# VH-VL binders against Interferon-induced very large GTPase 1 (GVINP1): the designs that were tried, part 52

Target 1, 242 residues: Interferon-induced very large GTPase 1 (GVINP1), of Homo sapiens (Human) (q7z2y8r1479to1720)
Amino acid sequence: DKRLFVLSILGLQSSGKSTVLNALFGLQFTVSAGKCTQGAYMQLLKVEETFTEELGFDFVLAVDTEGLRAPEHSNKSKDRDNELVTFVIGLANLTLINIFGENPSEMQDILQIVVQAFLRMKQVKIFPSCLFVHQNVGEATATDQTMDGRRRLEQKLDEMAAIAAEQEQCLDVTCFSDVIRFDVNTHVYYFAHLWDGNPPMAPPNPRYSHNVQQLKSRILMTATQESRGNIMKISDVKSRVQ
Key: E = the ipSAE of ESMFold2; O = the ipSAE of OpenDDE; V2 = 0.75 times the mean of E and O plus 0.25 times the DockQ between their complexes.

## First folded at step 25 (VH-VL; framework fv_telazorlimab)

Design s7 (from s1 with heavy chain L105F; at its last look DockQ between E and O 0.49; V2 from the best seeds 0.00; counts 0 for: pae E 10.8 > 2)
Fold by OpenDDE, look of step 25:
Parts: structure tokens; C-alpha cells; sequence
Structure s7 (fold): chain C 242 residues (1-242), chain A 121 residues (1-121), chain B 106 residues (1-106)
């Protein structure tokens, strides 16, 4: 019975979810322009034996998910998106919340359902982690904008947490950090553009690769921490899905 | 201030096509998550959802009325247009447009005043 | 479609009394709203997300419920509270409304 670290990603359709997963672990999720992943795709990655002791797990299960607000479905209901988010978060030890674009409004779009999902998990004594990945952030205003962005994100998350807490009758929750362990300064990653310029002639942006490595390091760190407390066994996956 | 206002004919003959326009201000339909829905209410009866359009041009229709309905938006004019074909006296109702936000907790948070449409020969 | 059934159809009460309005869904919903409507006026958003009050809604109003059963409660009726209340689900398409509950003065 091997130890399993489950990493999932969620975000809006065409936000680059599969791309970041592929970049992180050399995965082969389908990346197609204009097409979204249907349902959830899972890849099992074997950890090299030399690292299993250090990391505390034997496999990584990477879960790529259908984009939120996916056009392929005739019924783009809030409940569907909620179910997807809840499933993805519930299944994973760590969920990447993927945000694409410079528009702060995009960040707000999925926060409600994300926060609610985490709160629900907490209620059933599931304590997953999350990292935010904000992709396609411009270089020029990165530091100041990121600070402001972080503040705004934190504020919004707290607001959503309070609302969700009220709805779920969780009186002990007043902020997002009460829902899950979260620090806006360490749990939010900003990614440069994948390309240096406009494709198809643009070369890859080396900063993107650097960002991916940073995120990967964080993921592994988180995984290691999780493994010390509550490592999932492959045999437990079925029960967790239910 | 966010406002919506319905406009169109007050009287429509049977079998004719109704065209209603929802003009709104204080928000943009280009904003992610923003939507506009149409709801009607026959005199003395309950509310009925008719159609919905979102910022990304995603459209939804009442199943029973779907074949008769077309909803469209002109973001530049801050307008949403609803067309309903083959009008019947049973379609006599006050028609409302209302704003919604997909990612929010709200359904219809702002309503127009409504416009009464009477279908009569 | 999800059918919302409101009960009672008519609630006759006096000012100061407690009003309890029920909305039952044919299937589980996560997003439920309540609207107040007075004669000759457009519906007004009243409660959203089952229990959240719209801006300016008095404290005597409360929404509760989950799954298929939702309730709007008025702890002590004021004269201005007499109206028709509609519930609406916006969890799934098509959006649907209840048939309404008329709160009238006894």
C-alpha cells in the first residue's frame, strides 16, 4: 500500500491549468486552445526511490480538472461548478487555484466556491491545503501590484469565509485562515507570461520556467509537511472520493 | 447607481413577434460574471424565468418557450434584447429584466420596473 | 426542472405575529433566494443564498434552510411586511420560482 500525495488544480476554462501541471511534473495533459478538459483527468507519478524517504510519499496523483464555467456543457450551473470544486478540493491534499490574467476581477470569481468548499471539508475533518497561482502577470508592475493584489485577495477571501461561515453555521470562522492554513504572502504565486511576446514566433519566457520551479518547490514542501501528519494511502482514495 | 429599464410595445397582436429591450446603467455586461435575465409575470400570477444572457454571450432559455425566444446583448449600448415569436394572449404579462452575477451569491439583485405587454387582437 | 413549492399559499396574520414561509424544492439546491413583491411593484430581492439579507432588510427577517427545505421567517410582522414572497432557485438551469406566498393582514 503505497503513499500518495494528491495534487489537484482548478480554475476557469482556458486559464492554463493543464499547462502549469505539465510544466510542473512533465505531465502530458492535453493542452488545447479553445478546448477544456472534460471532467477530471488523473495521472499517477512515481516518485524516485531516492526521494521517497525524504518526501514521505511514493506517488503523486495529479488531477487536472474541467475548467469552471466550461462552455461544453449546456448546463453551466452554479451547482455543477460547486460540485466540481468540492470534489477536486476534497480529493486532494493540495489544490492549486489557478487564476489567469491581470484582471483582479477574475480572482474574485471563484473565491466564493473555493472558500465554501474548504469550509465544507473542514466540517468533515478534511484539511487540505491550497496555493494560488496567478498566471500571465506582467513584469513591470509586479512588486507593487502584487502587494496590492495580495491584500485584496486576502480581504476577499476573508469576506467569503465570513459569508460561508454564516451559511454553514460555523461561528468559529471569521477569516479564511480559520478555514485552512493560509498566508497570502506565501501561498500565492505569480507567474510571468509563458511566452516572451506573441506566439507562435515568440520564444518561451525563461521567467515562466523559474516560476514553475518555485511553485514546484513549494508543492513538494507542502507535500512533505502533509506526509508527516496524514498521508493518504492508495487504498484510501476510494473512500475519500465517496 | 445600477438601473435597468424595460422598453417595448405595450400591445402585441397574436402571432406577432415581441421585441423587448433592457437598457441598463451602472454596470457593464462585459464584466466577468455579469448577466441579465428576463422574468415575466402574468397578472395575478407567479414569476416565470424566461431567458438569460451572460457577459460571455452564454445564453439560457426557458425550456417551454425556447423555440420562441432569442436573447442578445449589445455591450456597447448597455442593452439586452429579448425577442419572442408567435405571441399569444397567454403571454400577456409584465416583463422584467434583472441583473445577475454568476460568481456571486446573488441571483437577481437589481430589477427593472417591468413593462406590461398585452397580447390582444 | 426544479420545482419549488411554497407553503402556505396564503398566510393571514396580524401585526406582531410570527410568520413562517416554506419553500420546498423537488431536488436539492444550494442557491435559493427570496423576493418580496407588493402590488404594482417589481419584485425586490430580499434574501439570497438562503440566509443572506439584502441591503436594508430589517432584522426581523431571516432565511434558513438547506437541501430541499428552506424557510423565510418574520419574527414580528410589521404593516409593511404584508406582501407576496417568492422563492427562487438559481442552482440549476432553468431558474425557477415558487408560486408565492401571500402574507396578508388578518
Amino acid sequence: as target 1 above (242 residues)
Amino acid sequence: QVTLKESGPALVKPTQTLTLTCSFSGFRLSKSGVGVGWIRQPPGKALEWIAHIYWDDDKYYNTALKTRLTISKDTSKNQVVLTMTNMDPVDTATYYCARDYYWGFWAFDIWGQGTLVTVSS
Amino acid sequence: EIVLTQSPATLSLSPGERATLSCRASQSVSYLAWYQQKPGQAPRPWIYYASKKATGIPARFSGSGSGTDYTLTISSLEPEDFAVYYCQQYSNWPYTFGQGTKVEIK
Scores: ipSAE 0.721, ipTM 0.875, lowest interface PAE 0.7, mean pLDDT 91
Fold by ESMFold2, look of step 25:
Structure s7 (fold): chain C 242 residues (1-242), chain A 121 residues (1-121), chain B 106 residues (1-106)
Amino acid sequence: as target 1 above (242 residues)
Amino acid sequence: QVTLKESGPALVKPTQTLTLTCSFSGFRLSKSGVGVGWIRQPPGKALEWIAHIYWDDDKYYNTALKTRLTISKDTSKNQVVLTMTNMDPVDTATYYCARDYYWGFWAFDIWGQGTLVTVSS
Amino acid sequence: EIVLTQSPATLSLSPGERATLSCRASQSVSYLAWYQQKPGQAPRPWIYYASKKATGIPARFSGSGSGTDYTLTISSLEPEDFAVYYCQQYSNWPYTFGQGTKVEIK
């Protein structure tokens, strides 16, 4: 009977992912269980009863990766890394894709893997949503120049979707919007310099709090929209995990 | 055009250290996901992977050979260097370097022509 | 370490015949490639990710399989297909190759 919203967070840098999770979930949620498996951290978050009717779900399962290609990970393999990305995307109702800095080569690499995973999900008729979180972007870029950054991201996603479609022999895919429903104007969030390696130790400023609340509101709005027809029961999630 | 070329001695005496250089062009090892591996093939025998290095300096070695191998790169020279200590006649083989890409579905997509290394007195 | 076992060791067939080469892994893998090698030459990429053809590979070649059992099929042998074929897994470190299957055309 209980409704579960599954949120996954992917990225090459793991420290920023934990900061996003802590900021998003400490205000309205109680942690019921936390679990670390090989390459994935899972936290079960109970929605407090006063909010369950507003939100439309009872629990959130937050899943994040330990970090792709992290040096401290003792038993890496190409098969495990790619399967981990596919697992966390296939499990999730919503995936946050954490991009660090402005146009780094690492951005292209994680985007390529993520696009491939979403294409695989489309082929098996699983339709997860995504939001992009662009950390450590200059404050002017976050406020004044987002159209240029959004256009460049959309172009890069379209290029990667076309490459992935060729590799998977999916003739009906020519751009990223053919892979998933994606609006670059509402699905990309930019955060300023506050997360550059020292998360929650720095005092928050008004810009940081505003950006976090914007992201939280969008996640909750997406979760509410998904709950109208696509939120899984906890039993269904256990089946997908097993 | 992407190319790799192996260079080093054709003849090595037992117990000596072999140093092989893979020089490549048309790509840079600084790009995320790019790697260069070494594969050897004794005359008339199967291929054997021996060592690998990636753009982030992560390194992998064949388990049986690990204590004798060192792989390194010089990104500015577009080179990867393999060093193998205590050579033995059983190590006589053609040594290849090859490129791969860690992300996605790629295998070794470009190979060098190979260099024969003979280990004898 | 994942061991790849290829069979048969040698496959002697006439032009026009169907060739089937097997590669069996000691544990499940997802990333498996095939290479063609002719005498005196470096290996050439042939098939990657079990079934995807490298650039310029003839349509008569196909790869299939999953888990532990993989197959390279040549639907109608041509004289130029005489070579040794190696499978390789690149799922787990260390990367490993099979022993090779020599295709001889009579």
Scores: ipSAE 0.006, ipTM 0.491, lowest interface PAE 10.8, mean pLDDT 73
ESMFold2 (binder alone), look of step 25: mean pLDDT 92; pTM 0.939

